# Miniprotein binders against SET domain-containing protein 9 (SETD9): the designs that were tried, part 8

Target 1, 299 residues: SET domain-containing protein 9 (SETD9), of Homo sapiens (Human) (q8ne22)
Amino acid sequence: MPGRLLRGLWQRWRRYKYRFVPWIALNLSHNPRTLRYVPEESKDKVISDEDVLGTLLKVFQALFLNDFNKQSEILSMLPESVKSKYQDLLAVEHQGVKLLENRHQQQSTFKPEEILYKTLGFSVAQATSSLISAGKGVFVTKGLVPKGAVVSMYPGTVYQKYEPIFFQSIGNPFIFRCLDGVLIDGNDKGISKVVYRSCNGRDRLGPLKMSDSTWLTSEIHNPLAVGQYVNNCSNDRAANVCYQEFDVPAVFPIELKQYLPNIAYSYDKQSPLRCVVLVALRDINQGEELFSNYYTIVS

## First folded at step 9 (miniprotein)

Design N2 (from C5 with A22I)
Amino acid sequence: SKVRVTIEGSDPLKIREIIDRIIEIAEELGGEVYIYIEGDKVYIVVEGLSEEDAKRLAEEIRKIAEELGVKVEVKIKPEK
ESMFold2 (binder alone), alone request of step 9: mean pLDDT 79; pTM 0.743

Design N22 (from C5 with G39N D40G)
Amino acid sequence: SKVRVTIEGSDPLKIREIIDRAIEIAEELGGEVYIYIENGKVYIVVEGLSEEDAKRLAEEIRKIAEELGVKVEVKIKPEK
ESMFold2 (binder alone), alone request of step 9: mean pLDDT 80; pTM 0.747

Design N24 (from C5 with L49V S50P)
Amino acid sequence: SKVRVTIEGSDPLKIREIIDRAIEIAEELGGEVYIYIEGDKVYIVVEGVPEEDAKRLAEEIRKIAEELGVKVEVKIKPEK
ESMFold2 (binder alone), alone request of step 9: mean pLDDT 78; pTM 0.723

Design N28 (from C5 with T6V E73Y)
Amino acid sequence: SKVRVVIEGSDPLKIREIIDRAIEIAEELGGEVYIYIEGDKVYIVVEGLSEEDAKRLAEEIRKIAEELGVKVYVKIKPEK
ESMFold2 (binder alone), alone request of step 9: mean pLDDT 79; pTM 0.744

Design N3 (from C5 with A22L)
Amino acid sequence: SKVRVTIEGSDPLKIREIIDRLIEIAEELGGEVYIYIEGDKVYIVVEGLSEEDAKRLAEEIRKIAEELGVKVEVKIKPEK
ESMFold2 (binder alone), alone request of step 9: mean pLDDT 78; pTM 0.722

Design N5 (from C5 with V46I)
Amino acid sequence: SKVRVTIEGSDPLKIREIIDRAIEIAEELGGEVYIYIEGDKVYIVIEGLSEEDAKRLAEEIRKIAEELGVKVEVKIKPEK
ESMFold2 (binder alone), alone request of step 9: mean pLDDT 79; pTM 0.737

Design N6 (from C5 with I44L)
Amino acid sequence: SKVRVTIEGSDPLKIREIIDRAIEIAEELGGEVYIYIEGDKVYLVVEGLSEEDAKRLAEEIRKIAEELGVKVEVKIKPEK
ESMFold2 (binder alone), alone request of step 9: mean pLDDT 78; pTM 0.734

Design N7 (from C5 with I44F)
Amino acid sequence: SKVRVTIEGSDPLKIREIIDRAIEIAEELGGEVYIYIEGDKVYFVVEGLSEEDAKRLAEEIRKIAEELGVKVEVKIKPEK
ESMFold2 (binder alone), alone request of step 9: mean pLDDT 78; pTM 0.735

Design N9 (from C5 with V5F)
Amino acid sequence: SKVRFTIEGSDPLKIREIIDRAIEIAEELGGEVYIYIEGDKVYIVVEGLSEEDAKRLAEEIRKIAEELGVKVEVKIKPEK
ESMFold2 (binder alone), alone request of step 9: mean pLDDT 79; pTM 0.727

